# VH-VL binders against q96il0: the designs that were tried, part 203

Target 1, 167 residues: q96il0
Amino acid sequence: APERGAERRDTAPSGVSRFCPPRKSCHDWIGPPDKYSNLRPVHFYIPENESPLEQKLRKLRQETQEWNQQFWANQNLTFSKEKEEFIHSRLKTKGLGLRTESGQKATLNAEEMADFYKEFLSKNFQKHMYYNRDWYKRNFAITFFMGKVALERIWNKLKQKQKKRSN

## First folded at step 7 (VH-VL)

Design R5i (framework fv_ebrasodebart)
Fold by ESMFold2-Fast, scan of step 7:
Formats: C-alpha cells, sequence, structure tokens
Structure R5i (fold): chain C 167 residues (1-167), chain A 120 residues (1-120), chain B 108 residues (1-108)
C-alpha cells in the first residue's frame, strides 16, 4: 500500500517497522508505539560474541514481535473499518446525514455503540482465543530458550573461573 | 532461481501415516514460512497449516489439529508434513508453498505437488 | 464451512473481458489474493493484496476488493488464460487461510 509504505519506512519484507536506538545503547531499546498495532517495538542488542543459542533466542523474540505487530495492526484496522461502517449504517437508518448542522462529523451515543462492541467481540472471540494460545506457546518457547542461554552463560563463567585460577 | 521441490507420490492404506518433503532453494530458507495446501481430485484448495522455517513454530488448520505435524531441517532447507491416521478422503495432491499471513504476497512460490493415494 | 463464494464457471470468447467474483464477510476487512491453476499444474499467484500484480503477470490481469466482494478481471482474454481461479484471504492473523471454491474459466 503506498500510504503504509510511506509511514513504515525501512520496514522489513515481513512487515515490521524499523527504528533507531539511542546512542551508546548496550541494552535492548524500546521504541514508540507503532501507528497501526499500537505496540512498542523492541530493538535487540547484539553482543560481539553472540553464541548460536543466543542468536536463536534473539531471532525467536524478533519473530514473535513481528507476529504481534501484524496481528494487532490487522485487528485495529478491522475494528476501525467496521466501527465506521456501523456508524454510517445507523445514521442512514435514522434518516440523519453524515454531518451535523454545525458541519461536524455525526456520531452515535455510547448506548448505541454498545451494540457494535458486543457484536465485534462476539464475532472475534475465536480469533482472540487462538491468538492467546499462540501467544502463550511462543512465550513458553522464549522462556525455555532463555533458560538454555542462562545455563550456557553459567557454564561458560564456571569454565573461565577454573581457567583463571589455573593461571 | 527460487524453487520448492517435493518428494514423490505415495500410496498408503487407511490408518497409516505419510510424510511429504519440500526442499527449498534460491532464497534464505529461514526467512520465510512454509505453508501446506492440499487438493482432492476434482476439488478445490484446502489449507493445512504453516511452519516458520526459522523458529519451527506451527499453526495448523482446526480440522487437522492432532493429526498433522510440520517440521523443518534447516541444514538441508527442507520442510516436512506428516499426516497420521489416514482416511480415504485424505487422497489428494499435497502442495508446499512459501508464505503465510505475514507475507504480503501470500503464497508466491509453490512446489510441484505430491499425490498421496489412500486406498484399501 | 465455505467462507468465500465463487461462481463455479465463467465462459468468455477470446478478446473479451472475463470477471470472476469472490464474496465473503472476511473480504470487507482482509486483503484478497488470486491464484491461477492449469490442469496438472501447481497454482500460480496472479494478484495479491487486493489490487497488486506480481512481476511477470501480464497487465491484462487486474483486481479489486470492495465491501465483501473481490473481483478478478482479465481484459482481452486469451486461450492461455483458460484455467481454474481461486480467491484466498486470511480468516485471522494467526494464519488461518480461506480459499474460495474455485472458478473454471473457459475461453471458447
Amino acid sequence: as target 1 above (167 residues)
Amino acid sequence: QIQLVQSGAEVKKPGASVKVSCKASGYTFEDYYISWVRQAPGQGLEWMGWISAFSGFTNYAQKLQGRVTMTTDTSTSTAYMELRSLRSDDTAVYYCARGDIYTKEGFDYWGQGTLVTVSS
Amino acid sequence: QAVLTQPPSVSVSPGQTASITCSGDELGNRYAYWYQQKPGQSPVLVMYQDTERPSGIPERFSASNSGNTATLTISGTQAMDEADYYCQTWKTSTGYVVFGGGTKLTVL
């Protein structure tokens, strides 16, 4: 999409927007919320001596972030589109124009909007259940690999300590 | 040149399992998902699931959950799809394709297909 | 359960415009994709993200998606365009895929 391309400059081919971390960052950096997904992207710090296991963990976290960005961007777009269509449909049914006497955009009251919210949540219930399942599945895998990385680092430190004492 | 090359035709009895392979070449295997789609004789396309070639994460069609397993071997750039407890209505051409919901082009490259015949 | 509905067949004369429709609730909020499949061959992506054409697909192919109906249009239809055409969309962001039932395009 031209608009999406312009607003997501330097987006990876898979659709994740890019950002620049602050100077001299030696930690993961958290960016501002993405316009479409409303999620804050994380830029992962890459150590000079990153192990294959550490690289696997980082790439798992990046892939999970991309999955989340795309899910919520699509969900938010769907919500906004359906909300606008619902408002227009109800205004038409009431015999009202899209604009008020003052020329402002016509809206529905909170009670009328409650019908839309109830319908939207019911319609998307299964989608959200599958999202939650995959979210927990992904976080379990990330936690598992974090444990492996932690054990690797402990083992490497023990080896370094033994070598230092032998010197 | 991007290619997906699948294993040869299989004939199985009801209750058996089949494992189809899909060898990718011409691109960085770990950067893309592999989806599996089947087509029964004279019928339309039916999505079975996808797998991340990078992480190994899978998402299976609800109808096949519990019967299908997708895996990858990054050292050979090969994806696998195993379907268990085969029934006669599993007779179909099975395709691997590059892509999933996260790929804006959708399924941009497809394997040649593998015919799996389930008969008694 | 079928989510996307396509006509089972469409017939046109060579040089005429073919239109293949695909209808379903998901199309109102999701991108549509189109695939061409010739007998004994794998599907080929011909249109993506509602209106975009992949490199190598002739410009006589175009598509749209309005409301709950996506349309694939082939202008100046040629004998080589005779094939089955499938529309596709995403049911959820978790990767659920929905294909239409397919349309057989015959060029007489």
Scores: ipSAE 0.008, ipTM 0.503, lowest interface PAE 10.8, mean pLDDT 80

Design R5j (framework fv_ebrasodebart)
Fold by ESMFold2-Fast, scan of step 7:
Structure R5j (fold): chain C 167 residues (1-167), chain A 120 residues (1-120), chain B 108 residues (1-108)
Amino acid sequence: as target 1 above (167 residues)
Amino acid sequence: QIQLVQSGAEVKKPGASVKVSCKASGYTFEDYYISWVRQAPGQGLEWMGWISAFSGFTNYAQKLQGRVTMTTDTSTSTAYMELRSLRSDDTAVYYCARDTAYKLGSFDYWGQGTLVTVSS
Amino acid sequence: QAVLTQPPSVSVSPGQTASITCSGDELGNRYAYWYQQKPGQSPVLVMYQDTERPSGIPERFSASNSGNTATLTISGTQAMDEADYYCQTWKTSTGYVVFGGGTKLTVL
């Protein structure tokens, strides 16, 4: 039925989790781990005189953070869902219920779970390689823009020094 | 030659469901997301949701949560969008778009659009 | 939730510079994107990540994003540029896509 499809559909988490930085923060702040990705979000400090180049760098860093959180939230959800499906499948094969006689969730032993982990890692190998590639590309871009911002700040200092000397 | 080709126009009654297809070609389907965007006659663009062709994970606009389903078939490089419990205000041209998502954030290639008319 | 505000219409004479603005709180923290849509056609990406131009888009198209306002600028506007223009960004708190209401550019 449509209901079962909707219930089993993997939905990506929305954006970056909300957190409150300390009062009087004048620097980047690191928040608590996100519910879905288990990664700590960074709240980026916005200077009063932010240049267009500085804004571009900050937006790149924020979008990279969202990309990173989205990847790991999706990965954790996939792992959780496939793990549950694997356990339920194996318990049905054994003729066992989903709960133990004590009412706890039925589990598989380490040997049985080893098959799941091997399959999961093999299935997701290309996905993890793609993630690493993109992670390096994004960090290269961030480093490049950090360099541009640093050069802009140096040139602005030189320009201010020249203006003072010309007066 | 990147191309997204959508299914043909549909006419539906209120309460019915519609399923629009979007066949991708000219690129590696699983490397991109597919976003769905609709446009009511004479109105602007409204985002409906996106799906990862790689993972199958979806994110739907809150207004449509519970009525929309997005799926993909990687063997045919085709994305699908099903909208249920149709109302007159669902009359629109429905677009699929290649979504660079967390890479660039842009919709760089769009399907030709599918007109869905919901009659009263 | 999120709102991007564009003027409903902008009119320019051929050869003049057209400026289309897009305002919203998300633009202070997110990139702006611009799409062109001609009657009966699908939207076409004309600018991405605030200032970047896709291959195939004429150099007379440029864009900026300052504070909470993104601007699409078309220099030496031609009759072929007559279209609806939409800005787009991502909402910080939800990860949802947000489109502006659109601006009809008329070249008279």
Scores: ipSAE 0.008, ipTM 0.525, lowest interface PAE 9.3, mean pLDDT 80

Design R5k (framework fv_ebrasodebart)
Fold by ESMFold2-Fast, scan of step 7:
Structure R5k (fold): chain C 167 residues (1-167), chain A 120 residues (1-120), chain B 108 residues (1-108)
Amino acid sequence: as target 1 above (167 residues)
Amino acid sequence: QIQLVQSGAEVKKPGASVKVSCKASGYTFEDYYISWVRQAPGQGLEWMGWISAFSGFTNYAQKLQGRVTMTTDTSTSTAYMELRSLRSDDTAVYYCARSLDYSKGEFDYWGQGTLVTVSS
Amino acid sequence: QAVLTQPPSVSVSPGQTASITCSGDELGNRYAYWYQQKPGQSPVLVMYQDTERPSGIPERFSASNSGNTATLTISGTQAMDEADYYCQTWKTSTGYVVFGGGTKLTVL
């Protein structure tokens, strides 16, 4: 008897959080911190009569949030991976096992870990500089589009007042 | 000049593995992700996965997880894609393409493609 | 999962406007990207982030994304525009990239 047919293997990254905002909400909703990025996701409210400009702003805000979350998730995973490799390498060099006699993880003292932190910060300096630049650019673009949306809403209200007075 | 140059065509038997290279030049390699996209003869584009040239962090298409491995060598600004347990339906042109780490879906430069033929 | 649907072919006369659609639920919340591919060549990015045009792409190329449908529009279509066109989006929560099935544009 064959045990399996054509089945999809679940290969999604373990620990992916699902963000589920309240149904019938008319406001933006803020979720719990993401496991990997440690940032709180925001679910943006979509108005019933969203204009093309409002849609562009919302997509820009969503894309910026996702970019920010992916950057920090990647950075945190890289930090954890390199930290673990550094600790294991140094313990092996000292002829020590990965665990103490009590079964707990063996660790390095603060002075030894300082070497890792210095190396990691130096290696990542340019990456963080580019992140800050792009973060600034994205927030400026969002603010600019928010201004355009505000002007559009003011103009539409003025048009509505004129139409009401003429009808 | 920004360029992605791929290794030459390969002919493999079913069950074998293939490793395609993609050498980047003209930009800071570590600032970009490299995606791999394949195209079977007469078919459309199929995304396989991406790798961060900075961190080595990867994300693979679900149907290829367990068969594909993506790596980079920063010293030579080269990305690699290895596909194992080859089947005849893996016959395709394999492309590498770059994207910014803050815009992973925007492929502004592509390699020339590598034809991989899987035949018995 | 995200599926992007394109018509398999679109035909247009030289000088006329060609429209290629791409439909999928993800496009309501995601940016659309467009690629042009000529026979034997690598894809070329022709439109990004719904409406933006890369440097070097002619102004006759434009695009929009409304509701769940993205549209690539080529005004004053020329013989040189004959190619396969692919739409694409990406899902940040999974990191996956999705391509449409492609549209063969014929200029006759």
Scores: ipSAE 0.008, ipTM 0.500, lowest interface PAE 9.6, mean pLDDT 80

Design R5l (framework fv_ebrasodebart)
Fold by ESMFold2-Fast, scan of step 7:
Structure R5l (fold): chain C 167 residues (1-167), chain A 122 residues (1-122), chain B 108 residues (1-108)
Amino acid sequence: as target 1 above (167 residues)
Amino acid sequence: QIQLVQSGAEVKKPGASVKVSCKASGYTFEDYYISWVRQAPGQGLEWMGWISAFSGFTNYAQKLQGRVTMTTDTSTSTAYMELRSLRSDDTAVYYCARDSTPYKQSGDFDYWGQGTLVTVSS
Amino acid sequence: QAVLTQPPSVSVSPGQTASITCSGDELGNRYAYWYQQKPGQSPVLVMYQDTERPSGIPERFSASNSGNTATLTISGTQAMDEADYYCQTWKTSTGYVVFGGGTKLTVL
């Protein structure tokens, strides 16, 4: 059977896969892995009494998720493309076809692939280092706002207890 | 003490390319993204793209994809924006702006360059 | 297409409260930011993360974001506040930055 022509691959990250939480859900919902980033998207529950501070925290978490999705979608596309190119190049050098006798994609053994992985990791070390630094900054901000939300909820409980007192 | 200083005005013919520079000072360059925003005479602000000074990762506005390239030189704390295949409707003031990380102020452009006028005329 | 809608112009008398709105679906899930631009000058950030004011911006400036509408409020408006004002957010699905069309504030 003839091979399909090359399919278009986007270099830009795609949007997150859509999913819906159950109607009875009162919490955040985690979906299946996105096709491009291979990360599981989170659908954030929006309470009817969301405070401005809670809204800020939710928006920060949503922005961080989208940033993370974009980074990993691009990284995974680059990895996949370069891996395929490396395999094809090595198979050409050996004089081998792109498919095995069973019709599977031809691959290299683990020792040969180790060279590719070492090169890829070395080449991308700086990018991954800066990604981790930015990731820590984002998580610090989220933790800080989570603390502020927790304090707000404690304060609100104290106010409500005052209202319940007799006389 | 935080400053973004851009290169001087340019006059170009249609089909030419222009490369605008933006030199940052007064902060750790790698801690912030740089966004490029343009404004045609009498018009509003139009976002062109951003670049991470951390990783070199870029994100370009869809309508400019293929014509714009953003780069940074961390040794000189300078960001660059090159726009190719210039048209008359690319006549605008081009701004660089510091785009904060989510740690401080997600998505805000807290400091702007002075702007670079690029005129495209035959 | 992500779009932020602002009125083209708003007019107020000195000392009155100016209100500039910015509407778009993205604002329900993303922070709103506001910029002031005077003729021949670069934009200046006047409000960030929906309600926060940068150091150096007068207390007269405040903002809110409720539902899909962000509002910039200038109390006791002064002649020096006459400028173009732009709202800004991010498109949720693409990470693209989106600006509103701008509002010319006239103080008469």
Scores: ipSAE 0.007, ipTM 0.510, lowest interface PAE 10.6, mean pLDDT 79

Design R5m (framework fv_ebrasodebart)
Fold by ESMFold2-Fast, scan of step 7:
Structure R5m (fold): chain C 167 residues (1-167), chain A 120 residues (1-120), chain B 108 residues (1-108)
Amino acid sequence: as target 1 above (167 residues)
Amino acid sequence: QIQLVQSGAEVKKPGASVKVSCKASGYTFEDYYISWVRQAPGQGLEWMGWISAFSGFTNYAQKLQGRVTMTTDTSTSTAYMELRSLRSDDTAVYYCARGELYKQSAFDIWGQGTLVTVSS
Amino acid sequence: QAVLTQPPSVSVSPGQTASITCSGDELGNRYAYWYQQKPGQSPVLVMYQDTERPSGIPERFSASNSGNTATLTISGTQAMDEADYYCQTWKTSTGYVVFGGGTKLTVL
């Protein structure tokens, strides 16, 4: 039986998922959403004749992906933890248990949760603003290098066309 | 030989700035990030931040945000760490250390350390 | 505050097994790293990614990481192992590097 080369590690020691593309892939591979960041990771195909400029672009994209995964994993974990702590604190203040009679987690109504969302957004406003600045900066750099790679590929095509006409 | 060589000891007055250098050799500088870690006399290791030698993107410890700047010069394979508005509690040995990009790797190569003394 | 807790000191006799612990919430779900520092010297990596030993580090060094606790184990401890030991992890969410407070190992 033919084997499958793709394998997803559901939980990495770093708390984010890992995955591998199919063994026979000659293209970038897009995986399922990461458990913690909820972002789809990209595994980059590395051609045997990768130019130094193509390598720089790939490394920049990989670094940006790791940065992005770390940021959103943090936001999701912080949100979930602070939400549970808020609910726990409010239930304790009301003298209520953490579980309902059915064993489900006790929850607060939408009006009570509105206070939490307002505080969370206010507290994290500066953090999100800095994230957006870095996101634009990184995407500008990626776009710039994509342009350089495109020009390199055009130049290489022109050289090959010129050589063919020399025959 | 893979090594990180740091600049010499500095003595500064409170309110001054210090800029420590870390020159890399024996490896492809752009393949690694450089972390800065300090150690006050008799104290433990305190992480200050890291910089990607490839992209120049930085990540600074919250305590030092606004006072620290990390830069690189790829042409000389050198990383720099500048700390401003120095206080007596900034007296420490400052280390640079390398880690691999795109991995949460160990710091396998460390500089020899730079003693920065802040006194009046 | 430090999220990684180490005992400030551990003492063993030569030839005994030394165990240095490092505790943090869900530490077993992150990679742990260990560094040895002797007086006046830079830290030296002794264990990485929980259980891996760098080239040049003696086989008597081993490590584990499970639950909330990472442990560095030195079997047949020698006088030359006397040093400060630091655990380290990555806070995946922020990209921050976190060091433990350090443990002074004394061999007497």
Scores: ipSAE 0.012, ipTM 0.560, lowest interface PAE 8.9, mean pLDDT 82

Design R5n (framework fv_ebrasodebart)
Fold by ESMFold2-Fast, scan of step 7:
Order: structure tokens, then C-alpha cells, then sequence
Structure R5n (fold): chain C 167 residues (1-167), chain A 120 residues (1-120), chain B 108 residues (1-108)
């Protein structure tokens, strides 16, 4: 078996730091929000005596999390780009500059932004519906494996008790 | 019987585009992803991207971003992969493969492959 | 950018056990897959989700995945097992699928 490492603190020459859980953590922990998806990643605890079935469940949960992160990173990027394009288009139509006298970004009022939100939601309605169905399918698979792990634990406990009775 | 049948071999000049088709049968097309993998002569396998047959959601290899487009036609159970701005190093056999939506790296059935030759 | 390293070639005598390794950082924390490819043919999935064998693949094929190394094991190797073997994993948040460079198995 490989030995566990000590608590890690890494800072690259470029000043990039890494965030790690406390040494010998016995529970899952939640990291900071991803820059692009705004979702908080879960770092899963790996027990020393993890069964093959428990390992498969953990890997499935990790894959599902990464898929979810990717979807929302892409959605947020698209939203930000289209929002900026909409604002620029409307300001140009009004004959206004992109910056205020103070140098801040010029903005539209709430009524004008409501038009953008309505158009964005309408345009992306099908995509979000399909995301929800894929998300439910993935969570069903996770729930199924969670059930298998629970049954494995019950079965092992029963086998342990039965072995004691045979002695 | 699950089967993926691809379009025939293509010969293209540098700068052209190619569009390869992959017709699925024997399963519910919308329940799976279709992945595209290519193999240059005498070389290994290289993943290009995948598409959900249900949602149309795509994910492309970073090396090919901006040159590749994947689409599906649910009415004919057919997936398409278009590669633009072809170079000589795009010469390869192009495969489509069925990918499990719960385990995105699982390619259980493969098409027969389509040889695309790019030469001047 | 994940990289999966396989030996370019492995030679074994008929009836002996062949072991093909696939190494990558934290590979044991991901699912590993194995494909067999014979000349002029499409790849065939021979092992999936680390240890699972598809219907139609002989029981002499088995696999493991732990730490940084996944291993495909073929017991009682036969001439018909001569082929190129590729390992593969799915790399997380970027959606990358990564293949190993391939191992040519020669049965002498």
C-alpha cells in the first residue's frame, strides 16, 4: 500500500497557491468556488479499506461533478459574452459610449436588461431542459450505486455475525 | 444487433473540409453519446470530441477547438463530424464510437473507420 | 494535460501470462479502459471501469488499477491475442479523453 502524504502547501514560482484539506481528514470537504462554473468542488475522502464497489461509487461521483462543472462553466461563459454584446449593441443604438465620465462601464437600466434575460432564457430553454434530464440520469446512477454499497455493508455485517455463530 | 456504419473514404487537398457520417442502429440513439477518435497511419488513438445524441451538447479536444463541429440527426440516427482547414497531418482513419452517458470514457461499440487522406 | 505511458512492445510465449502497464498521475483515482486493435480493424473494448469484462471477451483477460498504474493481464496468452493494446481514461473538468501510446503484444 502507498503511504499518505503530509498536509500540502504549494506555491508555484508564478505565485499560484493550492488549496488542500487538513492532514488525515476523515470526511469529505468542500473547496472554494470554481472561477468559471461558480460551483464548489467536493474533495472525497478515500478510506484505507475502501471496497471495489465503494471506489466505483466515488469515481462515479467525481466524474459527475466534473461533468456538472464543465456544463456550468460553458453556460456562464456564453451568458457573459452575450450579455456584453447586448449591452454594447444597445449603447451604440442610443449613441452612448461604452464608459461613463468616471471610466466605469456604462450599464443599462433594469427594464432594458430584462429584455436580455428573457431572450437568453427563451433561447436556452431546450438546453437547460436537456441538462436537467442528463443530471437526473446521472443522479439515478449514483443513487443505484449507493444502494449497492449499502447492501454490501449489510451483507458483510450479516456474514460477520454468521461466521461467529458457526464458531 | 448494435452497429455503427460510417461513410466511405475521402481524399482532400490542404485547406479543404471533410464531413464524415456515422449511422447507428440496434439501440435507442438518444440514450448514448457518440465519440470521434482518429488514428494517423502507424500511430495511436487520438480523441477528438463527443456529442450527446439527446441534447446536442458537445465537448471537443482542445487541439481541435475551432476546426471541428459535431452534429446529430435523430430522425436518421446519424452522427456527423466535420473537420475544417485540413492539413497533411490530419491524414488518419476516423472512427465513431458509442459512449456511455454515465461513464463518458466507455466506448463499447466502434464504427468500421473512415480513411481521410490529405495530400496536395 | 494528462499523459498515459505504455511500453511500446511486450513479447510473451504462447500459454504464458502477458502484463501490459499504463502509467499516469493519479490514474488509480479514475476509471481505466482497455482496447484491443488488430491490423486493419476497429478497436474492441476488452476491459472497462478498471476491472469489468464485456460480454464475449475471454475470462483470461483481467485488469487492475491502483495508485499511478493500471495493468491489463492476459493469462494463457494465445496467438489470437497478438494485437495493439491501448489504455484510456477520462480526464475530468476539461472533458479530455486520454489514450495511452499503445503496446504491441507479440506472441512468439
Amino acid sequence: as target 1 above (167 residues)
Amino acid sequence: QIQLVQSGAEVKKPGASVKVSCKASGYTFEDYYISWVRQAPGQGLEWMGWISAFSGFTNYAQKLQGRVTMTTDTSTSTAYMELRSLRSDDTAVYYCARSNPYHQGEFDYWGQGTLVTVSS
Amino acid sequence: QAVLTQPPSVSVSPGQTASITCSGDELGNRYAYWYQQKPGQSPVLVMYQDTERPSGIPERFSASNSGNTATLTISGTQAMDEADYYCQTWKTSTGYVVFGGGTKLTVL
Scores: ipSAE 0.015, ipTM 0.588, lowest interface PAE 6.3, mean pLDDT 81

Design R6 (framework fv_ebrasodebart)
Fold by ESMFold2-Fast, scan of step 7:
Structure R6 (fold): chain C 167 residues (1-167), chain A 120 residues (1-120), chain B 108 residues (1-108)
Amino acid sequence: as target 1 above (167 residues)
Amino acid sequence: QIQLVQSGAEVKKPGASVKVSCKASGYTFTEYHISWVRQAPGQGLEWMGWINAYTGYTNYAQKLQGRVTMTTDTSTSTAYMELRSLRSDDTAVYYCARSTPYKQGDFDYWGQGTLVTVSS
Amino acid sequence: QAVLTQPPSVSVSPGQTASITCSGDKLGNKYAYWYQQKPGQSPVLVMYDDSERPSGIPERFSASNSGNTATLTISGTQAMDEADYYCQAWHSSSKYVVFGGGTKLTVL
């Protein structure tokens, strides 16, 4: 039951909406889905006695999350922009206006859009391969540091046990 | 050997535009961003923006929004930076630098710099 | 928009330890980078991700970043280390790159 008095909404310069974790929270906090990436951000709790190793792990996890958020925000933006450009180009080629007689946006049928989806996936194949490679590398690094932090905590507990036995 | 080689010095009148090139070699051009940083005589470093060499996506410094355009030509592994409506306070050495995607830093290799002088 | 503050100059004797600070709000929650620039030359990355040293940079260079202050430390300072040093910060929430004002290191 941690204190929740310090929650607030922030808008990042990248256009990503954020929320701050509650003050004096002892746990990580999960925010709402970002409007651009559609991913739920994790806001990390910072302990008062954070070790240098724990700080490196936290920074790595925060950096990995932001890298992930930026990738998907950029991917979604690129998809939307190129989709609109494709539709406008095809409507112009067909001699059709951008609006229907009723004032609604003119659209292409599924068969016409298949060309766009195939082209977009093909064009972005290498980009997605690089993303997957980096995603696995980052997760392996995080797992490694999590193991080191766990070992550090075990050593600290052993030291405390020995000290208490001396009394 | 990783290298960034920039175009030569330019002298421009106020109100003109300048376009600086940066040719990359020794790495896969599309795997990195190219950032542009300038330095006025006797002053510090000022970031101008970066371009994603794979997607063409750009991010410009707020002060230069509307005056700067960054582009790439992947067939020649070359980045370009065009600055319009030049003022006397745009006189600076302009650097290109390689940076890791999704980071706003980590400028590990720099071009030799291009002096742009704006004088009446 | 964000501001990183560095002392304009730092002077040390050869063999002494030089300490160059970079101050900014909650800087310890961001990644700090350091660049060395000699007259007429391009900047060179000397420290990245707070305390990591690139290949080719001497072991006498070290750095830290905590609270509001990042520090570049040069042990056994040599005449060849005389240069301007710039800090730079990155955080995922920042859209723009910010450099410190620079520090001129003089070895007397």
Scores: ipSAE 0.000, ipTM 0.513, lowest interface PAE 13.7, mean pLDDT 81

Design R6a (framework fv_ebrasodebart)
Fold by ESMFold2-Fast, scan of step 7:
Structure R6a (fold): chain C 167 residues (1-167), chain A 120 residues (1-120), chain B 108 residues (1-108)
Amino acid sequence: as target 1 above (167 residues)
Amino acid sequence: QIQLVQSGAEVKKPGASVKVSCKASGYTFTEYHISWVRQAPGQGLEWMGWINAYTGYTNYAQKLQGRVTMTTDTSTSTAYMELRSLRSDDTAVYYCARSTPYRQGDFDYWGQGTLVTVSS
Amino acid sequence: QAVLTQPPSVSVSPGQTASITCSGDKLGNKYAYWYQQKPGQSPVLVMYDDSERPSGIPERFSASNSGNTATLTISGTQAMDEADYYCQAWHSSSKYVVFGGGTKLTVL
């Protein structure tokens, strides 16, 4: 065993809270854009008397948000990597180095970059089309559950009015 | 009728790779996710990951990231799971299962399972 | 790391109510699912979305999920219900699906 303690001590995360109290406790709060997906997360308000149906709707919305965030984070990463690879490949084909004599990063002109964008969009067209379809399906499901929640709330209000009249 | 039919049993040496197939029928393949779950002899169920058959997006279990790849072939309605750098503790029955894209784990239909034995 | 804890075994007499628990940190904030597996067979989904029952599953199966515990309840337990039962949840913070260790239900 080492003479000196080889223990690595963990520390608590920085004092930055992951929870930001909303100004109004009765609605959702929107956060800053995620670094990778560039999407703004929604922090959902949880009522103190959330029904099972309301919980299902909230969980569906949270799951859909995470799915959406994962898709765009990966898509943005793929775009950046393929763009860099395309630039390096084209420079190699021209017999050029990755840096200019001044040490600056070598770049392609707008006409050459247009070829990359065309290839990227063409290659990813089907994936984006499928993403859009899945996105619409998810929104349809969310709308359906929102309708169920609305009907539940109407029913509960009607029951409450009946109870008041009976008293 | 909805069916998931998997490829046959395989015997592999440590360090090899295995690729299991799962052919779907009886539904629109691109409307569902395909998940992979394995079960070592006498052990419980272990989730490996899922693939969105429509978008090709994947989500892998943390301990298998770097070793597993999931793909689909929409023209044949077939999902594939490739596991690399096999170890003896990868010996298991590997299942494919269908799940909805709105929920990650409602596994409503399962394949019959594929036994992968890693031994030398 | 998310982990779901189930009792290894539960024993009940025929016609009695069986209760199988599944415990995990903030499990009530996740979707819970239950699977039945008989020897040599693939798992079968018996409960989904915390408390919903698939078509073909008897009404004696019910479930709940709140706080840290999800519970599968089998009323009027039959000999045919003897199997291994697995709970499962989606782990939103780690983006992973997690299974419980399984519970062997014995009908004596």
Scores: ipSAE 0.000, ipTM 0.521, lowest interface PAE 15.1, mean pLDDT 80

